# VH-VL binders against dITP/XTP pyrophosphatase, part 24

Target 1, 211 residues: dITP/XTP pyrophosphatase, of Hydrogenobaculum sp. (b4u8r9)
Amino acid sequence: MKLMICTSNKKKFEEISSILESLKKDENLDLEFVKPPKEIEVEEYANTFLSNAYLKAKAYYNAFGIPALADDSGLVVEAFSDNLERPGVYSARFYKDSFGSHVLKEEDFKLSKDELNNLKVLRLLEKEENRKAKFVSVVAIVLSNNYGIFGEGELKGHIAKEPFGNFGFGYDPIFIPEGYNTTLANIENKDKISHRRQALEAVFFMLKKML
Short names: E, the ipSAE of ESMFold2; O, the ipSAE of OpenDDE; V2, 0.75 times the mean of E and O plus 0.25 times the DockQ between their complexes.

## First folded at step 16 (VH-VL; framework fv_faricimab_arm2)

Design v04 (at its last fold request DockQ between E and O 0.55; V2 from the best seeds 0.00; counts 0 for: pae E 4.7 > 2)
Fold by OpenDDE, fold request of step 20:
Structure v04 (fold): chain C 211 residues (1-211), chain A 124 residues (1-124), chain B 108 residues (1-108)
Amino acid sequence: as target 1 above (211 residues)
Amino acid sequence: QVQLVQSGAEVKKPGASVKVSCKASGYTFTDYYMHWVRQAPGQGLEWMGWINPRSGGTDYAQKFQGRVTMTRDTSISTAYMELSRLRSDDTAVYYCARDSPYYSDWEYDAFDIWGQGTMVTVSS
Amino acid sequence: SYVLTQPPSVSVAPGQTARITCGGNNIGRKSVHWYQQKPGQAPVLVVYDDSDRPSGIPERFSGSNSGNTATLTISRVEAGDEADYYCQVWDYDSDHYVFGGGTKLTVL
């Protein structure tokens, strides 16, 4: 059985494929991980990582008739999350989100997107005692029109008081993983704490039961 | 500080091979893909391929398939690019360039750190 | 093969705004990155992911990407901004990293 790894990022494709190949090792499974024949446009309008991952996988399945794997991920800050996880699916563009928009000023918009996102999170947490946060990764596999399986991984931690480190993008400068005393931007060998790997392991476990 | 330091200039005859080195420092060598890009005199940038320093896996541009070999020595955080069967139009400055981080939610396909370049001249 | 098209040259007076375009089929669906290269030097990343900016790069450098055109905008141009600028993407179909032909920015 072929399984399409549906991502528009080359490194992500390589990472996912590598992890799945390692998991398949020593398993008598008829699985081949492949790239989709072509990239298709998928609208991501859902409010959850799971829904977005599913939408992507489903779109590719519908397009090519081959089982499809897709993922979605982002940051969730507990203090910002009630009915809707935030930043959540808006992680990449949190600076544009209506939630807490008052903390950003016109003069702030000279900053980069990553800087704006980080600044917004930090300002919103200034008076908050609860700084708990997590990175979440969800992987969806659509196997047929009526059947899909899911896996989820989490990297728990908290938001730092100030940005620190130069080894990362996004929220890396302000996120401190559980078990560490520094931010992701200052941590080497991040493979050890991959929430994407956790999600892939989880969904692979389910996949094995079906094959 | 993060930096890439490449080996010195090379002069080769047609048909020969050249091996350029790129030593990384200031970061975990195996956590980032390494690209090779060349630039002929007065011309633009041309992607040659990349290597995953952790696994040693490579991917080459079609133009260089069968003629380029990318390797690495993790013990000294050094990447290598070997180009064989050299011809005059291989004369160029060759760059190693680090890709954006992987194993994160923020994956870009930009080259954020570059070596200083290595001039390779192929002439009879 | 996927092709990125840049104007060969752009001229601007000091203090004015320079705009360098990068054309590509449905480039708006891709992540575009921009590099600055001064004579005798290696390229430097100045804009990534269409409009984001690396640390240390002045806010004068910005980017946009829509439809078939990406644009690098340099506000309040200085003499030191004179350089070649390259756009770059990853092409899914060919699985290649593709550079534009480069644009020489001249500060008058």
Scores: ipSAE 0.666, ipTM 0.888, lowest interface PAE 1.2, mean pLDDT 93
Fold by ESMFold2, look of step 16:
Parts: sequence; structure tokens; C-alpha cells
Structure v04 (fold): chain C 211 residues (1-211), chain A 124 residues (1-124), chain B 108 residues (1-108)
Amino acid sequence: as target 1 above (211 residues)
Amino acid sequence: QVQLVQSGAEVKKPGASVKVSCKASGYTFTDYYMHWVRQAPGQGLEWMGWINPRSGGTDYAQKFQGRVTMTRDTSISTAYMELSRLRSDDTAVYYCARDSPYYSDWEYDAFDIWGQGTMVTVSS
Amino acid sequence: SYVLTQPPSVSVAPGQTARITCGGNNIGRKSVHWYQQKPGQAPVLVVYDDSDRPSGIPERFSGSNSGNTATLTISRVEAGDEADYYCQVWDYDSDHYVFGGGTKLTVL
């Protein structure tokens, strides 16, 4: 079976396929990981990680007729999450999401998109005692027109009182994982992607049972 | 401080090989992809390829396939680029440049830190 | 392969605004990065992901990207801004990192 790893990011493709090849090692499975022949632009309009991962995988499956793997990920802050996980699927663009938009002022927009996202989270939590949060990764695989599997991974922690770390991206400067006294921006790389690895392990376990 | 320091200038004859080093400091070497970019005198920037320092995996621009080899030594946080069968039009400044970290959910393909450059002159 | 087109030169008076363009087919769908290179020096990242600035880059450097054109804008140009400027993208279909041909900014 060929399985497309559907990401436009070259580094993410290498990381995902490397994890899956490592999991496949010492298994005699008819499973090959391939790069999609062409980038497909996908309009992801759903409000859950799973639905967005599925929409992407489905688009690639429809285009090429090959089983397709895609993912979606983001930050979930417990205090913001009511009927929807927040920032959730809006994690990359939280600074312009209508939820909690009042805490950002016009003068703040001199900052980068990542800095604005972090600032928004910090200000929304300023008076909040519950700072629990997690990074979530969902991996979906479309196997046929109406059948697929998915796996989820999470990295639990809490939001720091202020940013810390050397040259981090995204929310890493404000997220302190359980078991650590510092933010993800200053931690060894294996712990930074544990949620992605967990999701991939889950889908691989299910694939193995089907092959 | 975050820094990339390259080996010194080289003068080579046509048909020879050159190996340029790039030593990283001030950050976790294996978290970031390393790229090589060259610039002929008076010309623009030309991408040559990248190496993943964690795995040693590489990808080369088609123009350099078969002539370039990129390696690294993680024990000394150093990347290497070797170009073989040199010709006069390989005369250029060769740069190493750091990409964004592979693990970030908001991945950017920007080169945020550059080495000082290594002049390689190919002449008979 | 994917091609980025820049004007070879732009001249601007001190204190004025310089605009350097980078043309590419559907470049608005890509993340565009900009580098400044002064004579005899390595390139320096001044704008990334279309419009963000690295730490330490002055606010007068800004960027935009839509349609087939990305633009680097330098307001209140200083003599020290005189340099070559390169745009850069990654192109999935060609699996290639692409630089524009460069634009020499002259401050007169």
C-alpha cells in the first residue's frame, strides 16, 4: 500500500515519514510512504483538528486516488475552551480571531504574528487562575472514499506568566510542559513534538492491524 | 550568541574538490536545517541544498546533483559542503544559512542566520 | 522551475520611501522572505513570512504580498540602507528554494 504524506512543508514531510519508517522498522508490512505528486490547495473551514485533517487528506485522496495522511495541530487553553477548543484550529491566527479580541490594542500590531498570538493568550489569562493548556496533534488517514482512521496526541502543560526562551516559534515561548520548569522554547526537541509522535503512533498501530 | 562561522578562503584548480565547513554556536545544532547558498562575483544568490543535522538527510538542487555532498558532525556542531569536479564558473562565495526549526507548528522557510561566507576561487 | 523577478535597481532620496518588488506567478499564495546584503557582507533577513520582522530590524522595514507581487517597503530611508535586496520563496512543485535576481537600492 502506498500512503501519501500530505504536507506542503518539506521539513514536516521528512519528519513524519521518518517517524513512520522508524515505527515500520522490523515489521514486514506492505506499506510505502510517498510524496504527493503536486501540492493541493485545501480550504479548511471546519472547527476541529480532526475535521480539518480529514478535509486535507480527502482532497489529496480525491486528486490522486492514493490513501492519504494529513494532520492538523494547535494550542488548546482550558480557560478559553467552552464548546470549542481554543485557540484550537485558529492557533496560527489567534491574534485576529474575534474571541477575546478586545485585549489587543492598535499599538500592539507592530509585533509579529507569533508575538501577537502569545500576547493575546497572556492578556486573556492575566486574571485567570486556570492556566492549564496542551498542544494537540491529530493525524487522519483517508483509506477509501468513505473510510479512514485517525489518531490524536497531546502535550499537556500550562501557560507561563511571561515569554521565555531562545529563538522559539509559535507558542513555544509561553508553554511550560508538565515535568519542566521552563518553556518549550528552551527544551530538547524530542519533547517538542511528542504530541505529533503520539498521533502517528496511534494511526500506525491501527494500520499495522489492517495490513 | 547565535553564530555560524565558516572555514577560510580556498584557491583550487579545475577538476579538484573543495570542502567548506560551517560551525554553529549559541543554539541546538540539530534543531535547525542547514542550507548552502552560493554567490558568484557580481551575481545573485543561488540555493545549493540543505542538510538535516539530526538525521544527516540531504536534498540538493538539480544543478549540483552528483557534484555536491553535504555532511555534518554533530559532536562539534559543524556542517560541511563538498563540491567536486570544480570549474571556473564555480568561483563564488559559499554561505551556510540556518532555516527555521523543523519542529515548529508555524514553520517558516526563512534563513535567519548566515555564515560570513567562504570565497572559493577556481583558476588554472 | 519557479521564477522570481526583481527590478535590477531602485534609487531613492534619503528620508523617502523605497519600494522593491518581487514578481512571481501566484506569489501571494507563498511566504515571501527578504534579505539585505551590504557590499562584502553576508545577507541579513529583514522581513519573513511576507510582513514579519526579525528581532532587531527597524519598524521602517515592512512587507506585503498579494496576487503576483510581493513588495518590500523601507520608509525614511537612510544611507545605511544602501544594499542589494533579495526576495526568496520555497516552491513545493519544483522542490526548490528560489531567490529573486536582486535589487540594488541606491540612496542618493
Scores: ipSAE 0.537, ipTM 0.838, lowest interface PAE 2.8, mean pLDDT 89
ESMFold2 (binder alone), look of step 16: mean pLDDT 92; pTM 0.947
OpenDDE, look of step 16: ipSAE 0.006; ipTM 0.533
ESMFold2, look of step 18: ipSAE 0.485; ipTM 0.827
ESMFold2 (binder alone), look of step 18: mean pLDDT 92; pTM 0.942
OpenDDE, look of step 18: ipSAE 0.021; ipTM 0.549
ESMFold2, fold request of step 20: ipSAE 0.264, 0.317, 0.268; ipTM 0.726, 0.745, 0.732
ESMFold2 (binder alone), fold request of step 20: mean pLDDT 92, 92, 92; pTM 0.941, 0.942, 0.944
OpenDDE, fold request of step 20: ipSAE 0.535, 0.662; ipTM 0.849, 0.885

Design v05 (at its last look DockQ between E and O 0.24; V2 from the best seeds 0.00; counts 0 for: pae O 10.4 > 2)
Fold by ESMFold2, look of step 16:
Structure v05 (fold): chain C 211 residues (1-211), chain A 123 residues (1-123), chain B 108 residues (1-108)
Amino acid sequence: as target 1 above (211 residues)
Amino acid sequence: QVQLVQSGAEVKKPGASVKVSCKASGYTFTDYYMHWVRQAPGQGLEWMGWINPRSGGTDYAQKFQGRVTMTRDTSISTAYMELSRLRSDDTAVYYCARDSPYSDWEYDAFDIWGQGTMVTVSS
Amino acid sequence: SYVLTQPPSVSVAPGQTARITCGGNNIGRKSVHWYQQKPGQAPVLVVYDDSDRPSGIPERFSGSNSGNTATLTISRVEAGDEADYYCQVWDYDSDHYVFGGGTKLTVL
């Protein structure tokens, strides 16, 4: 069976494929991980990780007739949750999101996108005692027109009081993972993607039982 | 301070090879891809290839396939680009450039560049 | 292979707005990055992911990308903005990184 890894990001493709090949090692499975024949335009309009991952995987399956894997990921801050995970699927563009927009002022917009996102989270949590947060990864596989599987992974932690570190992007400077006393910006990348590995492990072991 | 420092200028004859080094500091060397980009005098930027310092895996632009070799030494945080069978049209400034790692928030851009290494190929 | 097309030069008076285009087939589906290169210097990233700025880049540098054209916009141009500007993408089909031919911005 061929399984498309549906990402237009080369580094994401390599990391996902590497994890899946490692999981397949020592297994006698008819399973091959492939790049989609062409990049296709997918509009991700849903407000949950699973729905966006499934929409992407479904679009590629519909285009090529090959089982398709896609993912969606983001930061979830517990204190922002009003039945919607936040920043959630809006994590990369949180500074533009209407939720909590009042804490950003026009003079702040001289900062970079990542700095704005981090500043917004920090200001929204300024007086909040609950600083629990997690990175979430959801992986979806469409296997046929009406059948698919999914898996989830989490990297739990909390939001720091202020940015710290030199080795990160996005929310890394403000996220302290469980079991650490520093932000992701001071931690090796291998340890930053455990939530994605968990999601991939979940779908792989379900897929294995079907093969 | 994040920094890429390249080896000094080289003068070579046609048919020789050159090996340019790029030493990284101020960040975790194995977390970022390293690219090599060249620029002939008065010309634009031309991508040559990348190396993943963690695995040692590489990919080269078709034009350089068979003539370029990219390597690294993780113990000293240094990437290398070797170009063989040099010709006069290989005269250029050669840059190393850092690319973002795989991440939910990455951008696929070259955010830190070395100072460049001039390689002159003349008879 | 994927081709990015830039005008060879753009001239602008100080204080005016410069617009540098980068043409490519369906470039609006790609993330476009922009580099400034001053004479004798290495390139510097000034805009990434179409419209975002690295820390330390003035907000008068901005970008847009839709359809077949990405644009770098420099408002209130200063003499120090005189440089070559390159757009760059990653091309899915070739799995290669592609630069535009470059645009020389002259501040008259």
Scores: ipSAE 0.247, ipTM 0.732, lowest interface PAE 5.3, mean pLDDT 87
Fold by OpenDDE, look of step 16:
Structure v05 (fold): chain C 211 residues (1-211), chain A 123 residues (1-123), chain B 108 residues (1-108)
Amino acid sequence: as target 1 above (211 residues)
Amino acid sequence: QVQLVQSGAEVKKPGASVKVSCKASGYTFTDYYMHWVRQAPGQGLEWMGWINPRSGGTDYAQKFQGRVTMTRDTSISTAYMELSRLRSDDTAVYYCARDSPYSDWEYDAFDIWGQGTMVTVSS
Amino acid sequence: SYVLTQPPSVSVAPGQTARITCGGNNIGRKSVHWYQQKPGQAPVLVVYDDSDRPSGIPERFSGSNSGNTATLTISRVEAGDEADYYCQVWDYDSDHYVFGGGTKLTVL
């Protein structure tokens, strides 16, 4: 059986593929992970990880008739979650999000996307005592028109006062996982505790039982 | 300052190979994909492929499959592009270019370019 | 293969607005990037993701993308804007980056 990994993110595709290959390594499953034949536009983005993952997976399944896997993940800062979780589904482009009153300075546009996102979070939390946060990942697999399975993973922690490590790791430089005293960017083998791995393991467990 | 500095001009015979280097500075080399693009004299831009400097993974344009090899040395933040079995129509300026950190898409624009390396293939 | 079509040349008087088009099937569903290239120089990114500008690029440069046409707009054109301009997309079907043929902008 072919399973489409439906993401327009190269790095995410590589990560997801790597994890899934690892998960099936010791399993005798007829499962092949593939890219979708073509990119399709997903019309609506929802305000939840679950909805977005499902919409993406469903759209690709409808388009190609092949079981489809989609992932939606991001950082959720508790102080920003009164009405809508932030950064949440806007994690990748939080620096462009209308949330908050922070205005980017000219010098900020010389920074990477990750750096901009991190700086915005830090600036918005500057006067906030509640620094609790979590990474969330939801993976959806649509197997037929009326059947889908889901996996979810969470990594709880808090936002550091300042970034530690390279900015090329998304929010990792500013996120301190529960039970640790350093940022995720400084933790070796962080993949073992990653929210995405947890979600993939959960959904893969269910998938395995079906095959 | 972020910059890419490429090796000097090359003159090769048909059938030979050429290896162009691209040294990155001012940023973490392994955090950004590196692309190679060439431009024949008086012609447009042609994408050749990309390399993930972290993993070494590559993806080449079909036109160059089996003839191009992209590698990197992370210890010196340098990417390499080798083109073999050269022919006259390979005469072009070859550019390395970094994936943009700004795009909302993973298949990003190229925000930083090397100065280009002229490769001339002549008998 | 996916093809991007640009006019080979566009001419504009100083102070006027130049519009360079990039045609492609359903290009509005893609992210279009634009590069400026002056003679003997490497390309410079001037617009990315249809309409966003990199740091250091004047606000005179703007972009739009819908339907089958992306457009680079250069307002208040200056002599220094004379260059070749290329549009670019990533083609999912072929998994290739595709460039337009380029447009030579002449400032009269």
Scores: ipSAE 0.005, ipTM 0.549, lowest interface PAE 10.4, mean pLDDT 88
ESMFold2 (binder alone), look of step 16: mean pLDDT 92; pTM 0.947

Design v06 (from u06 with heavy chain D31E; at its last look DockQ between E and O 0.31; V2 from the best seeds 0.00; counts 0 for: pae O 8.2 > 2)
Fold by OpenDDE, look of step 16:
Structure v06 (fold): chain C 211 residues (1-211), chain A 125 residues (1-125), chain B 108 residues (1-108)
Amino acid sequence: as target 1 above (211 residues)
Amino acid sequence: QVQLVQSGAEVKKPGASVKVSCKASGYTFTEYYMHWVRQAPGQGLEWMGWINPRSGGTDYAQKFQGRVTMTRDTSISTAYMELSRLRSDDTAVYYCARDSPYYGSDWEYDAFDIWGQGTMVTVSS
Amino acid sequence: SYVLTQPPSVSVAPGQTARITCGGNNIGRKSVHWYQQKPGQAPVLVVYDDSDRPSGIPERFSGSNSGNTATLTISRVEAGDEADYYCQVWDYDSDHYVFGGGTKLTVL
């Protein structure tokens, strides 16, 4: 069976692909992971990870008729919880989210979006004692018009006072997972505790039953 | 200060190879994709490909496949672009450019936020 | 292959507004980036993701993207704005980054 990995994020694609290949190998499943034939417009205006993942997967399935996998992930900081979890679905572009205040400085010009996101989180938490946070990942697979499966992963932890580490991406440099004393960006083989791996394993478990 | 510093100008004969270096500083080299872009004299910008400095993975523009090799040395935060079987129309300024990461979204269209100063490569008989 | 079309040149008087267009099939569904290149220099990112502006870039620079046309707008043009401007997209179908042909902005 062919399964489309529906992401245009190169780094995310690499991570998802790597995990899936590993899972496939371990389970000896006959799966072929493919890229979608072309990019399609997907509306991601939902305020939940599951909804966004599903919308994306469904859109690609509808377009190409091939089972489609999509992931939506983000950081949730407890202190930022109001009517909507933050950064949450806005994790990728939190630096320009209306939540809180963040003024870009001249020295921020050379920063990546990840660095800007991290900087905003740290600035907003500067006077906050509650630094609890978690990574959340939801993976959806649409297999037919009326059938979809999903998996969810969660990694609890807290936000560091300063960024640390030279590995990973996203919020890895400022996130300390539960049970550790360093950031994800400083943990080797973080895939073992990855929220994305958990989600992929969960949905893969369900997928196996279908094959 | 984030910057990319490239190697000096090169003059090559047709059929030869050229290897341009790009040394990164001021940021974690392995955390950003590196692109190569060239510009022939008086012409526009042409994307050649990218390398993931962490894994060494590459993706080349179809036009250059089989003729371009992108590598890196993480120990010195340096990316390399080698172009073989040079011809006159390869005469151009070659740039390395850092990707602007946008993680966490499935729709990543990264811009090139930091550029090297460029390396002039002249291919002439 | 995906193609971006820019006018070869645009002329504007100082203090006026310059508009540089970048045409592409359904370009409005893509993220468009804009680069400024002055003679003998490397390109500089001036607008990214259609309308976002890097820190340090004057507010005079703005971008929009819809339908089949992206536009870089430079208000209150100064002599120092004279340069070549390139639009850029990532094309999923070919998995290539694509640049426009460039537009030479002349300040009269």
Scores: ipSAE 0.018, ipTM 0.544, lowest interface PAE 8.2, mean pLDDT 88
Fold by ESMFold2, look of step 16:
Structure v06 (fold): chain C 211 residues (1-211), chain A 125 residues (1-125), chain B 108 residues (1-108)
Amino acid sequence: as target 1 above (211 residues)
Amino acid sequence: QVQLVQSGAEVKKPGASVKVSCKASGYTFTEYYMHWVRQAPGQGLEWMGWINPRSGGTDYAQKFQGRVTMTRDTSISTAYMELSRLRSDDTAVYYCARDSPYYGSDWEYDAFDIWGQGTMVTVSS
Amino acid sequence: SYVLTQPPSVSVAPGQTARITCGGNNIGRKSVHWYQQKPGQAPVLVVYDDSDRPSGIPERFSGSNSGNTATLTISRVEAGDEADYYCQVWDYDSDHYVFGGGTKLTVL
């Protein structure tokens, strides 16, 4: 069986493919991971990780007739979430999202995108007792136009009171994983705590039993 | 103090090989892809390939396939680029460059935010 | 392979606004990054993801990207802005990182 890894991001393709090849090692499975022949423009109109992962995988399946794997991920802060996970699917552009936009001031926009995202989260939680958060990854596989499977991974933790650690991208400087006393930005070996790896392991387990 | 420090200039004859090093400091080496980009004198920038320091996985531009090898030593946070069967048109400054991190959420950029100082490689007979 | 086209040079007076273009088919659907390179120096990232600035880059540097053209805008140009400027994208279908040919900005 061929399985498309449906991302146009070269680094993401390598990382997902590498994890799946590692899981397949020493398994005698009829399973081959391939690149899509062409990039497909997908309008993601859904507001859940699963729905967006499914829409992407299905678009590639419809275009090429090959089983298709796609994912979606982001940060979820419990205090911001109601029927929708927040920042959720909007994690990369949270600074532009209407939810909680009042905490950002005109002068803040001299900061980078990631700094703005982190600042927004921190200010929204300034008076909140509940700082629980998680990173979530959902992997969906469309096996035919009739059915597919999915898996989830999560990394639970809480939001730090101020940024700690030394890099300029993502929420890692403000996220303290469960069982740690420091932010992700200060943790060197992240392989064992990866929420994407958990989601990939879940779908691989099911595929293995099917093959 | 995030920086990339490269090995010194090299002068080579056609047919030889060169190995350029790039030592990273001030950040977690395994969390960022490392790219190699060259620039011939008076010319523009040319991408050569990348290495994933965590896995050791590589990808090379078609032009360099079969002549370039990118490696790393995670114990000393150092990336290497070796170019073999050198030709005179390989005379260039060779840069290492870090790209964006991939963790926390499902975004990343293929922007090269930190560059080494460059290593001049001169190939002449 | 995907091609990025830049004008070879742009000249502006001090204090004026420079606009450096980067042309490509449907470039508005890509993330465009811009680098400044002064003589004898490594490139420096000045704009990423079309319009965002790294920490430490003056607000005078901005960017836009739509249709077939991305633009780097430098307002209130200073003599210190004289440099070569390169745009850059990733192109999935050609499986290649692409730089524009570069634009020399001259401050007269």
Scores: ipSAE 0.363, ipTM 0.763, lowest interface PAE 3.8, mean pLDDT 88
ESMFold2 (binder alone), look of step 16: mean pLDDT 92; pTM 0.942

